# VH-VL binders against c3mjb8: the designs that were tried, part 8

Target 1, 104 residues: c3mjb8
Amino acid sequence: MRIKNKIKKRIIELIELAYITARKGDLELAREYIKLAEMYSRKGRIKIPLKYKRMFCRKCYTPLITGVTERRRIRSKILIRTCLICNWQRRYVLSRNKGSNKEN

## First folded at step 18 (VH-VL)

Design V6
Fold by OpenDDE, last read:
Structure V6 (fold): chain C 104 residues (1-104), chain A 123 residues (1-123), chain B 107 residues (1-107)
Amino acid sequence: as target 1 above (104 residues)
Amino acid sequence: EVQLLESGGDLVQPGGSLRLSCAASGFTFDDYAMSWVRQAPGKGLEWVSWISGSGYTTEYADSVKGRFTISRDNSQNTLYLQMNSLRVEDTAVYICAREDYDFWQGYYYFDHWGQGTLVTVSS
Amino acid sequence: DIQMTQSPSSLSASVGDRVTITCRASQSIRSWLAWFQQKPGKAPKSLIYAASSRQSKVPTQFSGSGSGTDFTLTISSLQPEDFATYYCQQSYSTPYTFGGGTKVEIK
């Protein structure tokens, strides 16, 4: 297995672990996992897949858990995701199919 | 159509080992987290284990931790549950479940279930 | 771990009846609550997720409500095919936990 693939694996693992950890209520540890993942990404020059990038706040590195660390609202066919920790917001245009944003 | 088919259930003695399989079809397997849920005869549902779509992260119920191992082969669209040191209380129908994600609401949830495979642990 | 207390354990009802099943979480799970239907010898069927969202192809007589710790599954008009056991499940955090189930029987 190529070194880059190993690093990518670790990055994804950390993000997934962070998400699970956050859901268990340990936000601080979860953020540390995300920070570590980001560090690996930078050092290894490995892009984090979009699926995983959407799992945490890119500003404060908190995993985004609906109702806990994230609020989602739909206004005028736009999904607004708000980080409840740092108030960072991202907007997504609603598509006709529920599953359309799984790949993009 | 989404299909989940469990196999590998058998009669085993306490302390024995067994490996269950769940063959998935009709969807992109590696996009979905998977779980094993079991149901003892005449009892309710009990979550056993969870694995991420990538297979890099796993979770276990305390009742099976250290004894069971969840894994997946995404190239084969198959979910596995390696069960070691089996106990009588592990007797149950073991069901695999797909965990979907609603992006608009932000929730993960079980949306498809297999029929299950019976594991009987007895002397 | 989050304990899910489901009530009642069983109930008898007639076709056309309004049926209500409740589920209580030991701590707030926000809206991370799902409902399932299971018939004997069959796989569970997903009904509701996110406390109130119906899954695909689920009949409209099924509805979920609640948030935090108290949740309700309502069958507005019980159909013959609705006699089954129903389970709630918290999807808030692992370990995932289920309610004890509610068996809906024919009166």
Scores: ipSAE 0.911, ipTM 0.957, lowest interface PAE 0.4, mean pLDDT 95
Fold by OpenDDE, look of step 18:
Structure V6 (fold): chain C 104 residues (1-104), chain A 123 residues (1-123), chain B 107 residues (1-107)
Amino acid sequence: as target 1 above (104 residues)
Amino acid sequence: EVQLLESGGDLVQPGGSLRLSCAASGFTFDDYAMSWVRQAPGKGLEWVSWISGSGYTTEYADSVKGRFTISRDNSQNTLYLQMNSLRVEDTAVYICAREDYDFWQGYYYFDHWGQGTLVTVSS
Amino acid sequence: DIQMTQSPSSLSASVGDRVTITCRASQSIRSWLAWFQQKPGKAPKSLIYAASSRQSKVPTQFSGSGSGTDFTLTISSLQPEDFATYYCQQSYSTPYTFGGGTKVEIK
C-alpha cells in the first residue's frame, strides 16, 4: 500500500474511532483522535473526505453527536448545526435526496 | 430494492468455528455501516458486532470479544462474521442489519434486516 | 452498558384497540431510540427511529414518543397485521442494546 493511502486510511480510522469514543462518553479522548487525524491530514497533504469532515466540529474538534455535542434545527429549509461545545455553526440547504447526503 | 441475505449457518460442536456471510444488493454497500444481530431460539434480539462502511473500525459485544471477527469485502458487497471458539450459548439465528444515517436529524439507525441464518452449537 | 427495560413482556388486544408499549433506558440516550417489529420466522422490520420518526412506508397507526430515558410506542388502532413482537433499541452508543420485547397477541 502506498504511503498516502495508508495515511488516508489512518485518518478515516481515527475519525470513526473518535465518533464511537465520543458516543461512549469520552469526549476528551475523542477530540485527541480528531486532532491527530487533522495532523496527519496536514502533514500528509491529504484531504479529509467531506463525509468525515462533517462528523466533527472543525473549530474545536469535538465529534458532533445530536443531542449531546450538537444541536440541529431546520428553519426555512435550512439545516443549522450548532456545536454545543464551542457554538460553531454551519448551515445546509435542505435536500430531499438522502443518497446525496451520504455521498457528501 | 435493498436485499440482505445471510448464509453459512450450520451445526457445530462447542469449540468449533464457523464463518457467516451476508450478501448485500440494491445499494452502495460501502456507504453503510453494518451489524450482526443474533436471536436465540424463543429469545430476544442481541447485538453482536458492528463495522463501519470503510471497514476500518469495528465494535463487539463483550460476549463475543476475542472470539468473533467482523469484516467486509466492499468489492464483493459482502459482510462476514468469523466465529471461533463457539459456545452453546452462541446458538442463534444470526441476522445482518444495515445502519443508515439521517443527515437532517443526525441519527444512525438500522433500516434493513436480513432473514438470518441459523447457527447451532451442540455436543 | 445501557440497559433497556421494555414493558409489558406480552399483551392481548383486539383489532381496533389502542396499544402502548414502553421502554426505559438505564441512562439518558436523548432521542437515540428505535422500534422494530418482528413476526415469527421473519426479518425484523424497522418502524421508528430517533424516538419519533417513522421509517418509510410505516403505517400511520404507529407512533413513537419520549426522550431521555422513557419512551413509548403507540399503535393507535391495532390492525390484523400488527400482531407481532416489538423491540426497542438504543442506538446511542455501542454496545447497542435491545429491550426484552413485547408480544402483541390477539385477544
Scores: ipSAE 0.906, ipTM 0.952, lowest interface PAE 0.5, mean pLDDT 95
Fold by OpenDDE, fold request of step 19:
Structure V6 (fold): chain C 104 residues (1-104), chain A 123 residues (1-123), chain B 107 residues (1-107)
Amino acid sequence: as target 1 above (104 residues)
Amino acid sequence: EVQLLESGGDLVQPGGSLRLSCAASGFTFDDYAMSWVRQAPGKGLEWVSWISGSGYTTEYADSVKGRFTISRDNSQNTLYLQMNSLRVEDTAVYICAREDYDFWQGYYYFDHWGQGTLVTVSS
Amino acid sequence: DIQMTQSPSSLSASVGDRVTITCRASQSIRSWLAWFQQKPGKAPKSLIYAASSRQSKVPTQFSGSGSGTDFTLTISSLQPEDFATYYCQQSYSTPYTFGGGTKVEIK
């Protein structure tokens, strides 16, 4: 349990670091952090929390930054997030209440 | 109601140390990244440091790297700034700010600020 | 670091006036720009984020526009409570940086 918590911490730290690194303009290093986090997740059998999984492209492992590596569009009450690196898309149904990522 | 209350500001000599606190209430503290921003007397705003909601990741301005340490205790809803090797130019009102996230647009932004606590570094 | 150049540093206006403040980034920050209001001895107040999105409970006379490097804060009709100092801030990347501020004074 103690080791598992340590691994989980490292996973989250790597994802956060990747996001910050990508915003600084180093996308390649950022992707490496994400890949490492995914590896730890797989080997440790630790699920990545949803709020952190939404911070990067699940296909190419690029942190999703609006206007840089991601485009967001709302059409017909659906949020469409497009990765500008690999064109991977995810769709979210808009709720009446402006939900934040923190509520997920 | 979201509240941020800074404390710990004092008069110290150059080379001294000081620890600031920011008590948060009215929201789930660990869901939000936090920053310290300072304002010298009669001057503009300067970002000092940032910490993620989890507390696992931190960022610092070059002017304070190696001297200041940002941390948080999510169990006590408190943000901290440990300031060592203080300089005269560190004199400022230090303000804590909450960074929110708009999921629909994809932006992080400051949405709430404390009133600040005054740190004076003088010989 | 990304430099934020804000203009003018100060301006005088009357109640009811249209006020325009500009902010220029040294490089493209897309729409990662925010505007804040600060009154003497008070905490900053968040007005605009994402270049053009008003924060909750912000009056409609405040609007933000622009993308890339050039941004504008507009107060369509200045109210008595709007006399204050305004700051732009890029949230594109750390270190976060602020404009020098614009003091809006009564004429």
Scores: ipSAE 0.917, ipTM 0.956, lowest interface PAE 0.4, mean pLDDT 95
Fold by OpenDDE, last read:
Structure V6 (fold): chain C 104 residues (1-104), chain A 123 residues (1-123), chain B 107 residues (1-107)
Amino acid sequence: as target 1 above (104 residues)
Amino acid sequence: EVQLLESGGDLVQPGGSLRLSCAASGFTFDDYAMSWVRQAPGKGLEWVSWISGSGYTTEYADSVKGRFTISRDNSQNTLYLQMNSLRVEDTAVYICAREDYDFWQGYYYFDHWGQGTLVTVSS
Amino acid sequence: DIQMTQSPSSLSASVGDRVTITCRASQSIRSWLAWFQQKPGKAPKSLIYAASSRQSKVPTQFSGSGSGTDFTLTISSLQPEDFATYYCQQSYSTPYTFGGGTKVEIK
């Protein structure tokens, strides 16, 4: 339990760091952080919380930064997030309340 | 109602230390990244430090790196700024700011600010 | 670091005037730009985020435009309560940086 929590913390930290790093312009390093986080997740059998999983492209592991590595469009009440690096797309149904998606 | 209340500002000598607090209420504190922003008397706004909602990741302005430490206690809904080796140029009103996230557009942005607490560094 | 150049540093205007404040980033920040209002002795008030998105409860006379490096805050019709200092801020990357501010004074 204690070890898992520590690993989970590290995973989250890496993802957050990746996001910040990507915003600073180092996409390669950022991806490495994500890959590392994913590795920890797999080896530790720890699920990455949804809000953090939504911070990067699940295909190429690039942090998703609007206007930089990501494009977001809303069509027919669907949010379409497109990774500008690998063109991976994820769709989200628009909720009635903005607050319902606070977890990202 | 979202509230941010800074405290801890005081008069200190150069080289001194001070710890600021920002008490947050009216929202789920750990869902939001927080920042400290300062404003010297008669001057503009200067970003000082940032901390993620989890508290696991921090960022600092070069001007305060190695001297200031941002932290948070999510159980107490409180943001902190430990300031060491204070300099005269650190004199400012220190303001805590909440960073919200627009999921639909994908932007983080400051949406709420405290009134600030005055830190004066003088010999 | 990204430098934010705000202009003008100050301006005088009358109630009802159209006011335009500009902010230029030293590099492209896409739409990661925010505008704030601050009155003396008061906390900053968030006005615009994502370059053009008005925050809740912000009056309609405030609008933001621009992308990349050049941004504009427009007050379509200046109200008495709008006399204040305005700041732009890039939220593109840390360190976050602010413009130098624009003081809107009564003519």
Scores: ipSAE 0.911, ipTM 0.957, lowest interface PAE 0.4, mean pLDDT 95
Fold by ESMFold2, fold request of step 19:
Structure V6 (fold): chain C 104 residues (1-104), chain A 123 residues (1-123), chain B 107 residues (1-107)
Amino acid sequence: as target 1 above (104 residues)
Amino acid sequence: EVQLLESGGDLVQPGGSLRLSCAASGFTFDDYAMSWVRQAPGKGLEWVSWISGSGYTTEYADSVKGRFTISRDNSQNTLYLQMNSLRVEDTAVYICAREDYDFWQGYYYFDHWGQGTLVTVSS
Amino acid sequence: DIQMTQSPSSLSASVGDRVTITCRASQSIRSWLAWFQQKPGKAPKSLIYAASSRQSKVPTQFSGSGSGTDFTLTISSLQPEDFATYYCQQSYSTPYTFGGGTKVEIK
């Protein structure tokens, strides 16, 4: 249990670091951190929590920063996120009165 | 109701140390990143440090890097700032701030502020 | 570091006046800009994030606009409780930085 917790901690740390790194403009290094987090997730059989999965592009592993590496559009209560690096889109149905009380 | 309550401010000599606390209540503490922001008497706001909700990652202003350490105890809902090698220019009210995320628009922002605790560094 | 320049540094106005405050970033911060209100001896109060999104329970006389490098906070009809100092802040990158503040005083 300690080993699994240590791996999960490392996964989360890497994704957080990737976002910080991307915000500073180093997208190449940021993607490498995400790839490493994905590798630990696969080999350790540990699911990445949803809030962290939503922080990066599933296709190219770029951290998603609004107006910088992603574009957001809202169509009839559906959020469409477009990765500006690889053009992959993902759609989200958002509940009203939610999404404001979540971790960074 | 979200509440943030700073404590630990005091009068200290240059070169001294002090530890600040920020007690949080009314929300799930570990879901939120936190910052310390300071305001010298009669002056504007200056960001000092940031810590992720998990506590695994931190950032510091250059003026405090190597001297200050931000930390959190998520089991006690408390944010800390350990201040070492204090200088007269560190004199300020230190305020903790909660950072929230709007998933719909995709922005992080400060949404709640404590009242602050005064640190005075003087001979 | 991204420098944030506010203007004016102070202004005098009467209840009912329309007030505009400008904030300029030294480089593009897209829409990663927030506005805060602070009264003497009190904690800052968050008003606007994402350049134009009003925070919950913020009165409707407050509005924000702009993107890139130039941003504006508008108080459409100044109320007695709106005499305060206002700060802009960028969260595009660390270190987060604040404008120097704009003190809105009663004329």
Scores: ipSAE 0.836, ipTM 0.907, lowest interface PAE 0.6, mean pLDDT 91

Design V6
Fold by ESMFold2, last read:
Structure V6 (fold): chain C 104 residues (1-104), chain A 123 residues (1-123), chain B 107 residues (1-107)
Amino acid sequence: as target 1 above (104 residues)
Amino acid sequence: EVQLLESGGDLVQPGGSLRLSCAASGFTFDDYAMSWVRQAPGKGLEWVSWISGSGYTTEYADSVKGRFTISRDNSQNTLYLQMNSLRVEDTAVYICAREDYDFWQGYYYFDHWGQGTLVTVSS
Amino acid sequence: DIQMTQSPSSLSASVGDRVTITCRASQSIRSWLAWFQQKPGKAPKSLIYAASSRQSKVPTQFSGSGSGTDFTLTISSLQPEDFATYYCQQSYSTPYTFGGGTKVEIK
């Protein structure tokens, strides 16, 4: 279990680093970090937490930064995210409660 | 009730060191990225450093890079700033800030601030 | 680094006045802009994020607008508790940077 925890830590580190790297403009390196995180997740059969799965495009592995690498549209309870790099879309049904600071 | 309480500010000489703490309560600490922001007396706000909720990644302002180290102990709900090689221009109230994320709109933002702790660097 | 320029640096107003504070970024920050209120000797208080999204429990007299490089904080009807210094801040890229502040004083 300690080995799986170390692999999960690495997955999270890579996704966080990918987002930081993408904000600095290096999308190619950022994608490589995501690909490596995905490889660790698949080989180790370790679930990527939802928070981190939602940080990048599942088709092209580009970290999703609002207004920069993605466009968002919100219609009632439906969020539509469009990757501006590969045009892949994903739709989300989202709920919000009072105390939204605990929703992440 | 979200609370952030800074401590460890003191009067130090140039070249000295200090360690600041920010005790967090009323929320799940490791869910939130944290920053240190400073305010020199009578001046505006300046961002100093950032650390992810996990503690695995950090960023620094150029003015403090190599001298300051941000860290966190998620088991103790505490954020730290180790300040080395202090300079007169580091004199400020140091404030910890919690960063939240609005997934609907896709933005990170500071939503809660501590009261700050005063660091004075003078000969 | 992205410079944030606030205008005016100070203003005098009466209770009930409409107050407008502007903030200009040195390059496009899309809508990655926040507004904060700070009273003397007190911690900053978050008002607006994402240029126009009001933080929870922030009174409705506060509104934000703008995108790209030009942003506005509006206080539609100034209340006695609204006399404070206001700061804008970009979170588009690190280092995060703040405007110089706008001190709103009673006339």
Scores: ipSAE 0.826, ipTM 0.897, lowest interface PAE 0.6, mean pLDDT 91
Fold by OpenDDE, last read:
Structure V6 (fold): chain C 104 residues (1-104), chain A 123 residues (1-123), chain B 107 residues (1-107)
Amino acid sequence: as target 1 above (104 residues)
Amino acid sequence: EVQLLESGGDLVQPGGSLRLSCAASGFTFDDYAMSWVRQAPGKGLEWVSWISGSGYTTEYADSVKGRFTISRDNSQNTLYLQMNSLRVEDTAVYICAREDYDFWQGYYYFDHWGQGTLVTVSS
Amino acid sequence: DIQMTQSPSSLSASVGDRVTITCRASQSIRSWLAWFQQKPGKAPKSLIYAASSRQSKVPTQFSGSGSGTDFTLTISSLQPEDFATYYCQQSYSTPYTFGGGTKVEIK
């Protein structure tokens, strides 16, 4: 495995771990994992896949967990994701194809 | 059509080892986290282990931690559960479950289950 | 760990009856609660996720409600195929935990 792939693996692992950790109630540790992942990404010049970027707040690095650190609301065909820690918001236009990338 | 097919269940003695497999089809396997859930005869459901879609992160119930290892081969669309140091209380039907994600609501949830494979631990 | 207390453990009902099953979490799980149906010798079937969202192809007689610690599965009009065991499960955090189950039997 190339070194970049190893770093990428670690980045993803950290983000996943952060998400699990946050769900267990340790937001501080979770944020540290995200920060570490971001550091690896920056130093390694490795892009974090969108799937994983969407798992945490891009502003405060808190994993986004619905009802805990995130609120999601749909208004006028727009999904609004709000970070409950720093109030960071992202908007997504609802489409039949968006969010349905997984096969059932 | 999503399909999950468990295999590997057998009769083993206490202290023995067994490896279960869950063959997945009908979906992009590596997009989904997977879990093993077991059900002792006549009992309820018990979560055993979880693995992320990437396979880089795993979680275990305390009852199996240190003895069981969950893994996956995304190239073969297969989930595994290596069970070591088996105990009588590990006797159960072991079921693999797919964890989906609702992007619009932000929830992960089990949406598909296999039929399970029976593991019997007995002297 | 989060304990899930499900009640009743069993109930008898007739076709057409309204059936209510409750599940209580030992701590707030917000809406990270799912309901499953299982028939003897069969795999569990996912019914509800996110406390109140029906999974695909789940009949409308099934509905979930609740948030925080108290949750309810309601079968508005019990159908013949609905006689089974039902389980709640918290998906809030690992370890995932299930309720003890509710067996819905024919009266």
Scores: ipSAE 0.912, ipTM 0.957, lowest interface PAE 0.4, mean pLDDT 95
Fold by OpenDDE, fold request of step 19:
Structure V6 (fold): chain C 104 residues (1-104), chain A 123 residues (1-123), chain B 107 residues (1-107)
Amino acid sequence: as target 1 above (104 residues)
Amino acid sequence: EVQLLESGGDLVQPGGSLRLSCAASGFTFDDYAMSWVRQAPGKGLEWVSWISGSGYTTEYADSVKGRFTISRDNSQNTLYLQMNSLRVEDTAVYICAREDYDFWQGYYYFDHWGQGTLVTVSS
Amino acid sequence: DIQMTQSPSSLSASVGDRVTITCRASQSIRSWLAWFQQKPGKAPKSLIYAASSRQSKVPTQFSGSGSGTDFTLTISSLQPEDFATYYCQQSYSTPYTFGGGTKVEIK
């Protein structure tokens, strides 16, 4: 297995672990996992897939969990995701296809 | 159509080992986390193990931790459960469940279940 | 671990009746709650997720409500095919946990 693939695997694993850890109530540790994943991404020059980038706040690195660290609202066919930790917001145009929403 | 088909259930003695399989079809397998849930005869549902879509992250119930291993082969659309050091209390129908994600609301949830495969642990 | 207490364990009802099943979590799970239906010898069927969202093709007589620790499944008008066992499940955190189940039987 190429080194780049190993690093990518570790990045994804850390993000997934962060999400699970946050859901268990340890937000601090979860954020550390995300920070580590981001560091690996930068050093390895590996892009994090969009699916996983959407799992955490890109401003404060907190995993986004609905009702805990995230609020989601739909207004005028736009999904607004708000990080409840740092108030960072992202907007998505609603589409019928999952994951195909245009990020604004 | 989404289909989940479990196999591998058998009669084994305490301390024995068994490997279960869940064959998935009708969807992009690696996009979904998967779980094993078991049901003892005449009893309720008990979550056993979880694995992410990538297969890189796993979770286990305390009752099976250290004995069971969940894995998946995304190239073959198959979920596995390796069960070692089986106990009588592990006797149950083992069911494969797909965990979907609602992007609009932000929730993960079980949306499809297999019929299950019976594992009997008896001396 | 989060404990899920479901009540009642069983109830008898007639076709057309309004049926209510409750589930209580040992701690707040926000809206991370699902309801399932299971008939004897069959796999569970997903009914509700996110406390109040119906799964695809689930009849309108099924509805879920609640948030935090207290949740309710309501069958507004019981149909003949609705006699089964129902389970709640928290999806807030692992380990996932289920309620003890409620058997809805014919009166």
Scores: ipSAE 0.914, ipTM 0.957, lowest interface PAE 0.4, mean pLDDT 95
Fold by ESMFold2, fold request of step 19:
Structure V6 (fold): chain C 104 residues (1-104), chain A 123 residues (1-123), chain B 107 residues (1-107)
Amino acid sequence: as target 1 above (104 residues)
Amino acid sequence: EVQLLESGGDLVQPGGSLRLSCAASGFTFDDYAMSWVRQAPGKGLEWVSWISGSGYTTEYADSVKGRFTISRDNSQNTLYLQMNSLRVEDTAVYICAREDYDFWQGYYYFDHWGQGTLVTVSS
Amino acid sequence: DIQMTQSPSSLSASVGDRVTITCRASQSIRSWLAWFQQKPGKAPKSLIYAASSRQSKVPTQFSGSGSGTDFTLTISSLQPEDFATYYCQQSYSTPYTFGGGTKVEIK
């Protein structure tokens, strides 16, 4: 529990740092932070919380920043996110609550 | 109802230290990143520092880097700003701000502000 | 750092007038732009985020537009309670920066 908590903290720190790094324009370093977080998640068998998993492209590991590294389109109740680095798309359906679906 | 209440502002000498607090209520505190923003008398707004909801990452304005430390205690719903090596130009009302996220549009933004606490640095 | 230039620095208008305030960023910030209202002696109040999205409970006379470097806050019909100073703020990158403010005085 102690070891897993330390590893989970490191995973979250790396994803947060990756987003900050990407906002400053260093996408290569940002991707390395995400790759490291994913490696810790796999080796420790610790799930990355959904809030953080949605912060980066699952194909190329680029942090997703609206208008910079991703494009967003909303049609009806469907959000389409397109990674501008690798063109991978994800689709999201509003399932419950438009303004309060947040994760910690 | 979201409430943010700053405290700890005081009159201090240059070179002194001061710790500000921002008590949060009415929301799940660790879901939200927080910032300190300051406003010198008669002047505009200046961002000071930011901390993630987890508390694991922080950022600082260059004017305060190395002198100020932002922190949070998520178990007590409290944000802090430790201010060391204070200068006359640090005189301002210090305001805490909550940062929310709109997942549909993909933007972070300040949605709630405290009333502020006055810090005066003078001889 | 991204500089935010706001104009005018002040203006006077009558109740019912249409008021426009502009904000220019020193580099593209896409739509990472917010607008705030601040009355004397009070905390800022959030009005607009993402350049054009009105925050909840914000009166409908307030609207935002623009993208890239040039942004506008519009008050479609000025009310007596709308006298205040208005600030733009970018959240594209840290340090977050604010415009210098626009003081709106009602005649």
Scores: ipSAE 0.844, ipTM 0.914, lowest interface PAE 0.6, mean pLDDT 91
Fold by ESMFold2, fold request of step 19:
Structure V6 (fold): chain C 104 residues (1-104), chain A 123 residues (1-123), chain B 107 residues (1-107)
Amino acid sequence: as target 1 above (104 residues)
Amino acid sequence: EVQLLESGGDLVQPGGSLRLSCAASGFTFDDYAMSWVRQAPGKGLEWVSWISGSGYTTEYADSVKGRFTISRDNSQNTLYLQMNSLRVEDTAVYICAREDYDFWQGYYYFDHWGQGTLVTVSS
Amino acid sequence: DIQMTQSPSSLSASVGDRVTITCRASQSIRSWLAWFQQKPGKAPKSLIYAASSRQSKVPTQFSGSGSGTDFTLTISSLQPEDFATYYCQQSYSTPYTFGGGTKVEIK
């Protein structure tokens, strides 16, 4: 199997594990998984797929769980996500696309 | 049209094994997490196991952990449940369910269900 | 584990009636709640997710409300096809758990 594909698998696996870990309440370990995934992405020059980039706070690396670690507001067809840990915000324009979280 | 079709249910003795399959069609299979949910005759629903769209992570109910293994083959659009050390209490219709994600509200939810396949564990 | 308690366990109603089904979680699940409809011998049909969001092609008579621990499914005007058993389900934490069901019967 190609090394780049193996590294991408590890990145995705770490982000998935981070989300599961955060849902169990261990945010510190979850952040460490995200930091490792980011490190693999940078060193391997492998882009994290958009689906997974949207799973955690890009400032503090906390997995974003609706109502727990993040708050969501929709105003005038704009989604505003606020990390409840570090108050980082990001805005997304609603484009009539179905908001499905497609795996991979 | 999204379709999920379970197969592999049978009559088996306690301590036996079965492998269930769920054939998926009408959608990009590896984009979706999947679960097995079971329903004993005349009873309510019980979640059994979950697997991510990638197949890299899994979760299990305590009642089946160590005995059941969820897996998927994304190239064949098929979900599996390997059931070992079966007990009478495992008797149920086993149903596969597709989990979707609403990015705008930020929630995972089951949006499609198969018909189910009956597993009977009896001496 | 998070226990989900549904009430009532059954009810009888006529076409056109307003029906209310409640679901209580043993701890806060924020809005991580879904509602399903199931007819005998059939697979569940997804109705509501995120406590109040209707799934596609779900008729307008179905609505959900609540957050935290107390949730309600309302059928504003019962139709002949709405006689079924209804389940709530939390997806806040594993194991996912379902309420015991509410059977809605024809009067």
Scores: ipSAE 0.823, ipTM 0.899, lowest interface PAE 0.6, mean pLDDT 91

